# Ledger of designs, part 6: VH-VL binders against Probable DNA replication complex GINS protein PSF1 (gins1)

Target 1, 191 residues: Probable DNA replication complex GINS protein PSF1 (gins1), of Dictyostelium discoideum (Social amoeba) (q54hr6)
Amino acid sequence: MFTKTAIELIKELRGTDSIPHYNDTSIKATIDEMIALYEDLIKTITEHKEQKKEPFYLQHAITFHNSINRDKRCILAYLNERLNRIKEYRWSSGQSLLPDQLKERLSQNEIQFFSEYDKILTEYNSKVGLDLTIDPQPPKELYIEVRVIKELGEVVLNSGCTVNLNLNTTHFLKRSDITNLVKNGSLEHII
Short names: E, the ipSAE of ESMFold2; O, the ipSAE of OpenDDE; V2, 0.75 times the mean of E and O plus 0.25 times the DockQ between their complexes.

## First folded at step 1 (VH-VL)

Design i9 (framework fv_indenebart)
Fold by ESMFold2-Fast, scan of step 1:
Structure i9 (fold): chain C 191 residues (1-191), chain A 124 residues (1-124), chain B 115 residues (1-115)
Amino acid sequence: as target 1 above (191 residues)
Amino acid sequence: EVQLLESGGGLVQPGGSLRLSCAASGFTFSSYGMSWVRQAPGKGLEWVSSISGSGYSTYYADSVKGRFTISRDNSKNTLYLQMNSLRAEDTAVYYCARDLGYYDSWGYEYFDYWGQGTTVTVSS
Amino acid sequence: QAVLTQPASLSASPGASASLTCTLRSGINVGTYNIYWYQQKPGSPPQYLLRYKSDSDKQQGSGVPSRFSGSKDASANAGILLISGLQSEDEADYYCMIWYSDAYVFGGGTKLTVL
């Protein structure tokens, strides 16, 4: 007991890991089908009002209940999955602003949800002194001052930059570029 | 116990018509979707058509759309398949199956009970 | 071409395990679908075995032994039916199925021979 339009909403989500455009048309169609099912039930009961028999009406009530509940569950599952993907975007992006391209795909209620969820998450992160949604960053390259103890001449660093390391000269270089030269005694770290 | 009993199969000439029936017992018929699945001699399973518990929604394989009509009579616990403009490629065993949706599944779930099948042969 | 592809045949020894594959067409992500498995013995209608979407979203058919289990291989874009401790009565045709594009789609079926 389910409608074709309700199934299409779920299939749309199953076909992508992104957040597709909000399917207002299919949601409205599913609601219209639920209303039509209800009106069919009322019509059936009304036409048999004088001939009412408990098993007959119980059977129709069960059919209606199952059909309506299936449609409700499909709509709720669709909406809840979209909200979960919105939450996942906030966690993975670390951004408080919704991009225009994504915003165009969301309903007004979903835009509001993002705003509220962002506010809660931002306040929590602020209180604990961490941003749990910030992109993992590699350790920052530190620059250190070094003195040349052994004449090295022109050296090409790992970054591709060329530097002249002449005896007794001082340089401000990325630590990662010169670790081996400090280790072998060619450069002396100036503290 | 759930029982599904198909009938109405037989030998028919190309362009002819047949109406298959599936008599259901042992469960609340109107609470379940129903499907027809066929199997040509020596071939695999091919879905033909499905109908929701209320009869409100129907679905058809592209190969039969416009020729076959699925319907049900919940007061008689019976599923039907009206087959028109039959072709040699419609020759198969036709199974009636109960179509079940679970709480944790969205859309069609699976076929939990199957009838014994009825044979349709389109020949001449 | 075909939405679901299954090997035509597979042979295995009694007591061994058999792994039956159901490959989805390129462009259809196996991760998003429930894969349903059916067993058909000669002269009988198909019998439902199980459904697998993920480890947290799966279900077993009534009376189906625990030695039948489902899984997925994302790299192969395939659903898998594993039968452990093979018995002679497991010799049958096995079909996978999904709901795709407003239709139930069956694989071509795999004939499992236990010898």
Scores: ipSAE 0.000, ipTM 0.427, lowest interface PAE 17.4, mean pLDDT 79

Design n1 (framework fv_namilumab)
Fold by ESMFold2-Fast, scan of step 1:
Structure n1 (fold): chain C 191 residues (1-191), chain A 121 residues (1-121), chain B 107 residues (1-107)
Amino acid sequence: as target 1 above (191 residues)
Amino acid sequence: QVQLVQSGAEVKKPGASVKVSCKAFGYTFTGYYLHWVRQAPGQGLEWVGWINPNSGGTNYAQKFQGRVTMTRDTSISTAYMELSRLRSDDTAVYYCARDLYYDSGWYFDLWGQGTMVTVSS
Amino acid sequence: DIQMTQSPSSVSASVGDRVTIACRASQSISSYLNWYQQRPGKAPQLLIYAASSLQSGVPSRFSGSGSGTDFTLTINSLQPEDFATYYCQQSYSTPYTFGGGTKLEIK
């Protein structure tokens, strides 16, 4: 129908994991398409506003509503996905500066968004005494949740910790301390 | 049978008026618009105007404003087109045609047989 | 007013031929274009509406295509009863306007 240009915006994002150049041309084309759809609807209503044409008007109004909402959703999805990738870059890089290569791909509004997002994140980290963006990926899970399926009572683990492993109780324990108990069926790993 | 039946041929002198009728059969008369289209001998089709039989509302091509009047009588499912101050170049076959209400486009799915109007001295 | 231009004004063809008729609008009319067939001495008959929709009862050898300003009517494998004059018509705005017609003649 009238949504071909909007669909191309989404396809552009699907083709890459990076942030591609801002597609000003397709965004303008999609907006022009929406304006043309609106003008077509007004023309139809103006020319055929008689009562006996109500089913015709309703069908045209529904078609218009669906088409313009599809175009609107495509533009918003495109812009929101780009903003999400900008946020992901800030989190993964830990840097407050945009590389020149990335900066040339962003719109002026997106550059402003990055600066404001960076400011908020930096102020938050400063206030809580942390820098959340330099934290490494979580290490391999060292603790697991287990349920006691055989009564064990008070047990001293290899780490020297003492725990009460009573039947049907659940515990969050270091995997290395309880590998043998999981293996022999005394503890059940909960996923 | 769904059909539009028009009145018979007319011969008029310049300056006279002619009134052509179009009677609907086999469908709800007030459910569809009726258009009038004319065709001069050997020429193409020219839209004259439409009438909404339900409301009596009309829309005329600018060329015919002031000379054409479209009316209807719902009791006999008949539409009329009256053209006044006739000139020799009004000589044409005049068709009435039905316009569907329940469609994604406007089109004339049913046509009358045509009425030949000859204007001569 | 929206001007409708048809080409060609006439075409000579034989039974079994594929014939195409073009119609151009002076401005965009989206898909609000209809095609009519008129046999000598008869009223026009609807063939195609909304640019590409085949009217009920019309043979499948007729098809329409196009949008915006450029439209085409195609008759695949011409039959003897197809020799007639064809008109395009825009229904986008009043006054509704017709093309000049294309006369399809036997070769």
Scores: ipSAE 0.000, ipTM 0.420, lowest interface PAE 20.4, mean pLDDT 80

Design n10 (framework fv_namilumab; at its last look DockQ between E and O 0.01; V2 from the best seeds 0.00; counts 0 for: pae E 19.8 > 2, placed apart)
Fold by ESMFold2-Fast, scan of step 1:
Structure n10 (fold): chain C 191 residues (1-191), chain A 123 residues (1-123), chain B 107 residues (1-107)
Amino acid sequence: as target 1 above (191 residues)
Amino acid sequence: QVQLVQSGAEVKKPGASVKVSCKAFGYTFTGYYLHWVRQAPGQGLEWVGWIYPNSGGTNYAQKFQGRVTMTRDTSISTAYMELSRLRSDDTAVYYCARLGDYYESSGFYFDYWGQGTMVTVSS
Amino acid sequence: DIQMTQSPSSVSASVGDRVTIACRASQSISNYLNWYQQRPGKAPQLLIYAASSLQSGVPSRFSGSGSGTDFTLTINSLQPEDFATYYCQQYYSTPYTFGGGTKLEIK
């Protein structure tokens, strides 16, 4: 059976997709309970030396083993899930530095892990000449000014809008509507 | 549905203290940081600090260290900002603002703001 | 502390105009920058986060660009409801800091 604090860690893990505040209180409490269980086991062995290989001793050893292993697995699952979410943040954000708000939620070991993970990823990207964490962003300029270089007349854009593109006229149009017309030389981008 | 409701306007004398409240509705109060931002009449926005309601942890701008205290009461989903030793230049509208969760909002930004509390400091 | 400076402090424009507002950080903040709009008598509202990401529900005429120290907010084809004060804000490190604001006025 899990301790009350171990159950709390599991609930926290399942209740959110974000990185919650590092629960050092519950982790420490769970570890302290495991230590207390171990000390109790040693005391039992010492006081019942006559029964060291008897069913009484074996029963206590089995009970301790099952309890400590459940708590240990719970803590490891909690910590590993947090590390996975930190890796996901690095990949999704493309950021090499943690904002202070996120740092406040992490343990010192987790902050160090992020730095090491970032370094490995950055070095790998450098070697292959590619930034694997390049964020797909909307165009820097949603609208651009263009001059009509070739007479096009009345044109229906992808947006459904109709525009009269007469030779030497200047227009302010959405880049996505006119990318092909700029590429083929019908429109010239005005800087 | 998500809403932050602040206490009403306050008028204080120089040297007094003021305590502004911010009650959260429509979300899990302990899951989000709450920041306080002030704006003097006709001026820009100035960050005061934050509180994380789950732990009660706080972080204050250096300018306000020793004068500001942020607290919360999780039983009523309410955060408080107390500013002491008030000066006339503390006259401002004080806002509480929720910091969005990264995974929910894909960024760290103030997604919901309280309506603001006018604090006037005059003799 | 990271200082944020906006230029211009005010700009006059007409409906249908394209307006650009600049924001500069005193040190590199990567893309850890947000843009907020504040209408008179109201609390600020988010427009752009992470320098270039458009908040859901915000009209596509708003766009953000930049990285490091230099950032720009662009409003294409101004509408009457866009006349407000705009603020940039960094969240790279505490204390969080805002630009001085840019008031967009009717010509």
Scores: ipSAE 0.007, ipTM 0.522, lowest interface PAE 9.9, mean pLDDT 81
Fold by ESMFold2, look of step 2:
Structure n10 (fold): chain C 191 residues (1-191), chain A 123 residues (1-123), chain B 107 residues (1-107)
Amino acid sequence: as target 1 above (191 residues)
Amino acid sequence: QVQLVQSGAEVKKPGASVKVSCKAFGYTFTGYYLHWVRQAPGQGLEWVGWIYPNSGGTNYAQKFQGRVTMTRDTSISTAYMELSRLRSDDTAVYYCARLGDYYESSGFYFDYWGQGTMVTVSS
Amino acid sequence: DIQMTQSPSSVSASVGDRVTIACRASQSISNYLNWYQQRPGKAPQLLIYAASSLQSGVPSRFSGSGSGTDFTLTINSLQPEDFATYYCQQYYSTPYTFGGGTKLEIK
């Protein structure tokens, strides 16, 4: 009775290397089972409030709680493995577009996840290209020494640190934090 | 951290009464059932009853009904078991034991025991 | 009242031995059964709850099985610290009765 539907979700993934159709029916059935278990637990506790029966009904509550948690674990494992396979597809294919055959196997949330994941990868590629354009040398040194040419006062870096960039002071700072300040002439790279 | 400390050994004559105390430390006294279990010398364990300190509600084994009274004082986190009309076969070590709470422990068992109070009934 | 019968009443064994202790209830108690260990002069300590669930911190050489009326505690590869008295206890209904105990002694 308990956990049977949730186990079938895991078996479905085990039986294939690809991304099978999102099993909305079995996930919904498993969630409905979890809700029914929770409602049965609340009903049992409410109907038997007598203090002298407390230890007996606490054992029943633990049993229902464990069943609910097992269903949660199975659903999470199913969803996480599918997300991992979606990420692997994006990396291995290099494509920003889901083919229709794959898209029909995904939930709407999974399609949205792919879109957001693709945006992250595209932004990463753009920043790597921008870093290469701004400094054509290999990125051997992650930190550079700079002199403050223009009084800037307190500046909050992308790392969350606050530095005082007072005129004619020198600092050893991560290049990615200050690239624009070097380019606009506020900081001078000391070589 | 959790500790149950019981009163000292007592020697009583047949027909007398004894009152054993059990002071709780390190937990919310009113949130747990407290049980009393006794053990005659060289013999097994025998359940006497329980008290729920929050309500003061009790439940006694039929063998002790009419002779045992369990009470508590929530202001000092102390439970009491009084056994009257003592007989020589009431000679035993009396334990208080806390029943574990569902959300703190994973089961329904006595998770902490007092050190025991020896009660000797002799003429 | 539910009578709990333990067998044997005592057993003599050596370190490394496998020991099995039986507990029988006079009526079905489902899996509402605990096993306790008691050393001389000490209060009992829980080993197993719900017939088969091992308490946290209890060595894996202890195991419990059974349901309904027949229950078993097994100690695999006995250690010196395991020589004690063992009690089963039902918590299906009041009074929460204990078995008569099984004393495990060094041979």
Scores: ipSAE 0.000, ipTM 0.414, lowest interface PAE 19.8, mean pLDDT 80
Fold by OpenDDE, look of step 2:
Structure n10 (fold): chain C 191 residues (1-191), chain A 123 residues (1-123), chain B 107 residues (1-107)
Amino acid sequence: as target 1 above (191 residues)
Amino acid sequence: QVQLVQSGAEVKKPGASVKVSCKAFGYTFTGYYLHWVRQAPGQGLEWVGWIYPNSGGTNYAQKFQGRVTMTRDTSISTAYMELSRLRSDDTAVYYCARLGDYYESSGFYFDYWGQGTMVTVSS
Amino acid sequence: DIQMTQSPSSVSASVGDRVTIACRASQSISNYLNWYQQRPGKAPQLLIYAASSLQSGVPSRFSGSGSGTDFTLTINSLQPEDFATYYCQQYYSTPYTFGGGTKLEIK
């Protein structure tokens, strides 16, 4: 059956919650299949142009055309999902630089995409005077009330302020100072 | 539960080769990079290289280029590190370690380690 | 290669103490730094990733901070099981290098 390679490509991606190594081999193989199918289709149509309405040739054309389109959709789906994960990484990491661990997994086009996406995000952050990667959701207030659910003791915040975060105590703190502590489950937002 | 199990201790002479195995349990073997890190007695940690089990792709530290070969057998979820032309300074505990990562959490870290394999090189 | 320098190489402390370990990179590595704990005869264990993110299952008394070239691991209220050797590790560029380690000993 056709499109086997393309299907496996998608399965590979869906099977992981990371950004796997770009599979150039499977992409190329899928493209080669598409080309071969197209050439065969064109040849058949050309050689049997007077019989083009015969059921056999109609079915042949439909099958090959659909297979080509399926391959195309699979490749596009693969690439789109990878780009989405790259964008998500940029938001989650808050970093403009890719580590080698990730660079080694990306195609040259994806690396370029990351760079351009980073520039857009950085520029936007600068214009609005915010770092949206700290909190992807628009904050309603600068300070929030939180409860300590894990004993931390004396902690120096990013602002340089020192606070005693004892278990079950409540604090009114700047959101930017405690984002990491909320994410790691040390603090709980009190609504 | 994720677990990496390595082969037993080795004693080799200078100039010989050693091949250490690392069998993975509890996760999809082909879905994670596997790294090798060694530690000489009483010393720090030194990165040797990584292998991507799905493709067999590798990346070695320059220091070990030409002497180290990393391979895998996906059918038994086992990775191998072979070090040739052994020297006395190759005496160390060799660890295999899984590289964990999630694009949503933004980290690349060794989350699971083998128990280590002691390789002793002596005349 | 990026050199990672830890300080101090060793530190003596008591149960309940606050301990700070420093790690410096020879060049900027953003926040691409991990901290590991290694007990005698055991493999290293991940504590902190991405400079400040606490690994699941690790006690909250451990915290990491820093970006660029200077990083810090802080242990609040030392427990008996915390006496071990600690390593920082950069994953910004190949080869991935470790600090020389800091041995935390009981006073």
Scores: ipSAE 0.705, ipTM 0.865, lowest interface PAE 0.7, mean pLDDT 92
ESMFold2 (binder alone), look of step 2: mean pLDDT 91; pTM 0.910

Design n11 (framework fv_namilumab)
Fold by ESMFold2-Fast, scan of step 1:
Structure n11 (fold): chain C 191 residues (1-191), chain A 122 residues (1-122), chain B 107 residues (1-107)
Amino acid sequence: as target 1 above (191 residues)
Amino acid sequence: QVQLVQSGAEVKKPGASVKVSCKAFGYTFTGYHLHWVRQAPGQGLEWVGWINPESGGTNYAQKFQGRVTMTRDTSISTAYMELSRLRSDDTAVYYCAREYSDFWSAYYFDYWGQGTMVTVSS
Amino acid sequence: DIQMTQSPSSVSASVGDRVTIACRASQSISSYLNWYQQRPGKAPQLLIYAASDLQSGVPSRFSGSGSGTDFTLTINSLQPEDFATYYCQQSFSTPLTFGGGTKLEIK
């Protein structure tokens, strides 16, 4: 299916509130798909130039345009959502330095973005004479690994995310979203 | 059941190299970083480095840079740590450990291998 | 490198005692601190992560506190199986560093 890789990028982010590892492989695959679509269009036109009919080529151009734009929108949505989560981390952590474990999850451009965002925040706070990110904050919700012991099917979590809890499948979910399901024996906490 | 199983004890001469393996069971091997930590007899824990099993990317402590190489084979869910130009002070138990991450606040080692004793003797 | 200092290096205690172990970082590490227990001849086991969060399956008598540079591990009512060596570890930056360890011994 066209744009399968691009859609999977968005689904990866929708399933979690954290920042997963930068998915360079899927981004490159999506770009390669866009290139392949373009090459296919050119090949079709070139090989059948003597047989071309206006409606035929118009349909190919429309299909190409729609596929390219969908892939482009998915990549931009993925990148923008990651940047928003990086901003949220800076606000919630109050830290000017990225821990190494977080750095390994970010692209070079995202690391640079954090540095610039931090600089802006730090300079603003310096001028005002306070740190807006230093306020006491409850810890971010912990995620735990669980195995489905009883078939639950499609479940809507408190966050609004939908998850398919099929028998014997393993999931990494917010503790608060599934505490009652662990207590009633539907999910088993895996350490 | 999550389990990390390491290769058996090794005895090496100074200047040789040793390659320790760590085979993962009970989880998706490529989903978690693996770290190597060593402990000399009667001493504390010392971090050596980590490998990302998905990408093959690594990060080594400066002290071991140029002597350590971490690799993996995803087809058999096994990570390797090779330490070259061995010295007597490399004698230690070498542990592999799985990194579990809470992106927002921390990461930690939730499962450890049983350890591999590497003895370097003249 | 971030230096991790534990105190005391050893402590003698009796079953039922309350024991505290301190860990100090040479620079601020926020809450990026873990505690491990190592019994003789065994691999370390995780007790506490993110300075204060108890690992699943670890008895509630263990607790952690602190942030920035000063951290404490507390064992509220010591049990026979708790006689082991305890290590703090910072996860803020590489190289990851451990404290020197605190050996908990029977009086």
Scores: ipSAE 0.007, ipTM 0.521, lowest interface PAE 10.5, mean pLDDT 81

Design n12 (framework fv_namilumab)
Fold by ESMFold2-Fast, scan of step 1:
Structure n12 (fold): chain C 191 residues (1-191), chain A 123 residues (1-123), chain B 107 residues (1-107)
Amino acid sequence: as target 1 above (191 residues)
Amino acid sequence: QVQLVQSGAEVKKPGASVKVSCKAFGYTFTYYYLHWVRQAPGQGLEWVGWINPNSGGTNYAQKFQGRVTMTRDTSISTAYMELSRLRSDDTAVYYCARGSPSEELWYLYFDYWGQGTMVTVSS
Amino acid sequence: DIQMTQSPSSVSASVGDRVTIACRASQSISSYLNWYQQRPGKAPQLLIYAASSLQSGVPSRFSGSGSGTDFTLTINSLQPEDFATYYCQQSYDYPLTFGGGTKLEIK
């Protein structure tokens, strides 16, 4: 299930090529939901262990597991994309100093990641006698607006997050995530 | 676009069997569980069981165990419920209903229902 | 089996009224509760799932709340087409069970 909170995390990343403010509230809400789902799973297992109702027990256990994994993948996709943008900044800027303006948008763990990444890159360059950060950065992936012309329902994107592609709805998605759906006539590019 | 179409009304004598059909339109038949729910005249709703159209697996309410059989034919997107050894208190409208989408299965609900099949058991 | 009790069994109201229907489970069912609307001679239709999630296509005047054992369906600003019987249903454990129904009648 694609939760409202997980959708908010994805929307933030889709709306910008910069590094937006760390969305602690949505991440916490999604994690709290996962904890609640896990507690329900444990309760279901405990209840059905006593009642021996295998089909219902397995159905709900698998459902909880899939929902938790879906939310987990969305959080990981969000965090990984942010880390990738931090890496891209280091490569494009060639600088070891993280600006205060950018720093205010990062979590403490992301600031530590930048420091560690910079250290590895700097040490490697000094040993080899090169500055590899002079290489040009690849262009950011294009986002396009699409309309659903064939009911697709729930679809899992390359990021691992799920989107509901209901007939006649419009979405702003990465071109690479939907190239095949546009080609097969399920989605229509809006110009 | 999504639609469940059930077979017509049946009148049976006590001790007979009845087989009700439910044909699915507008979605992938094997992706959703189909449930059967009955309603006696002037009474509330009572769950009978479900069938997984993909595997053919079934689960029946204990009350009906040994009298109900659920099957499906994937080639014509049709599910069947057969109730045997009919009694007068089996008189009810029998509905088929679609379970929630597989990707949203953390909550089970019935988003589409057939129109119902009236089964009357009388001498 | 999990017993579902609805109150009231019948309620009379006028167009524009705010109506609340209660549903109680005999044991905790977390948020595994659905609400259905049934018009005379028609099949039930899903209104709310997961206690509070509005089904697509259902008017926003319908809302659900509650968790555990006590649940409420609310209809804000009642419309003529809302006069029907309403059922709650638990999906926590088999057999799936429904409330006895609440008939909403015109005053």
Scores: ipSAE 0.000, ipTM 0.437, lowest interface PAE 18.4, mean pLDDT 80

Design n13 (framework fv_namilumab)
Fold by ESMFold2-Fast, scan of step 1:
Structure n13 (fold): chain C 191 residues (1-191), chain A 119 residues (1-119), chain B 107 residues (1-107)
Amino acid sequence: as target 1 above (191 residues)
Amino acid sequence: QVQLVQSGAEVKKPGASVKVSCKAFGYTFTGYDLHWVRQAPGQGLEWVGWINPYSGGTNYAQKFQGRVTMTRDTSISTAYMELSRLRSDDTAVYYCARTYWDLGYFDYWGQGTMVTVSS
Amino acid sequence: DIQMTQSPSSVSASVGDRVTIACRASQSIESYLNWYQQRPGKAPQLLIYGASSLQSGVPSRFSGSGSGTDFTLTINSLQPEDFATYYCQQSYSWPYTFGGGTKLEIK
């Protein structure tokens, strides 16, 4: 049966999260079966094209399509699940090196995938670490030169001084008197 | 650092059930598979089955299928093996043992739980 | 199931002796063979995994060899604490199976 080989691949993974030996034999057999099904379909269409007016090949094509898609989905599910387990190993182990016992269970493509996935995780962790450690320091100047970006008119500062903050005018003021006006964008520090 | 601590000895009557616990210390509980292995008095080691603490997935030896159930509680890092319909030949020390995924070598073992099935 | 056969079932030896224990699998298990030591009343302890890899903390006098179906555990210079029962175990396929054990006794 054409689906049995593909189903055996999935059975190896069901009921366990371990990574069994890569089943190259069953994968190759499933692919060979898919090729044989395709060749049979083409042969059937070619041989019976002139013999039937109603397209019996339509029914045959539907059966072929369902069989090929079942086999394809099984292979993809098998391969994808193995890759997911490799990712889980990297997350749980924290190691960039595959143990020999695990490595011999993997295909060459899976070993390469591990290496590439490890690189991505290492780069991501480095980026996150850098972002988390950035801590800005406030300026040390007691008085600063500012330009009025938003018309404020006559303003009484915390010091009790009255100042006329007209649009586009510049002033030399105590930072503590104007911290909120700089933060909200009403005043711009001139450098 | 790494330690597996099992529940105490049990004495049961034929036909009863027993539930043995195995509590993990010193490592990430969900990062390693736990297997159960038994040893009858004066006899060798016999594999019973295993559980993946992360997924809850299990696999049992055919001999015990239908009589054994393995579970875990990740909140307390504890695995359980329950064996039902006990027979006198189930008298054994039951061990839990850790392996990294299904690599199959057991680097740490619990101290063992003696289960005695009397007459 | 893969059957694991150990020989001998028991061996008598003296401190300082070289002891060899054999393990045979009913089919090829490649290098998926592990060795354990069990002292009376204690849980087994891993000695060797993957046929020849020495577990961390295990004395270098223990060594393993073999592949396929035939495997050997060797203790090059027997110490008093080595008198115990030794088990081989295949991890090639489920169900995992153990050898019958080899009891190492004082001569």
Scores: ipSAE 0.000, ipTM 0.438, lowest interface PAE 17.8, mean pLDDT 80

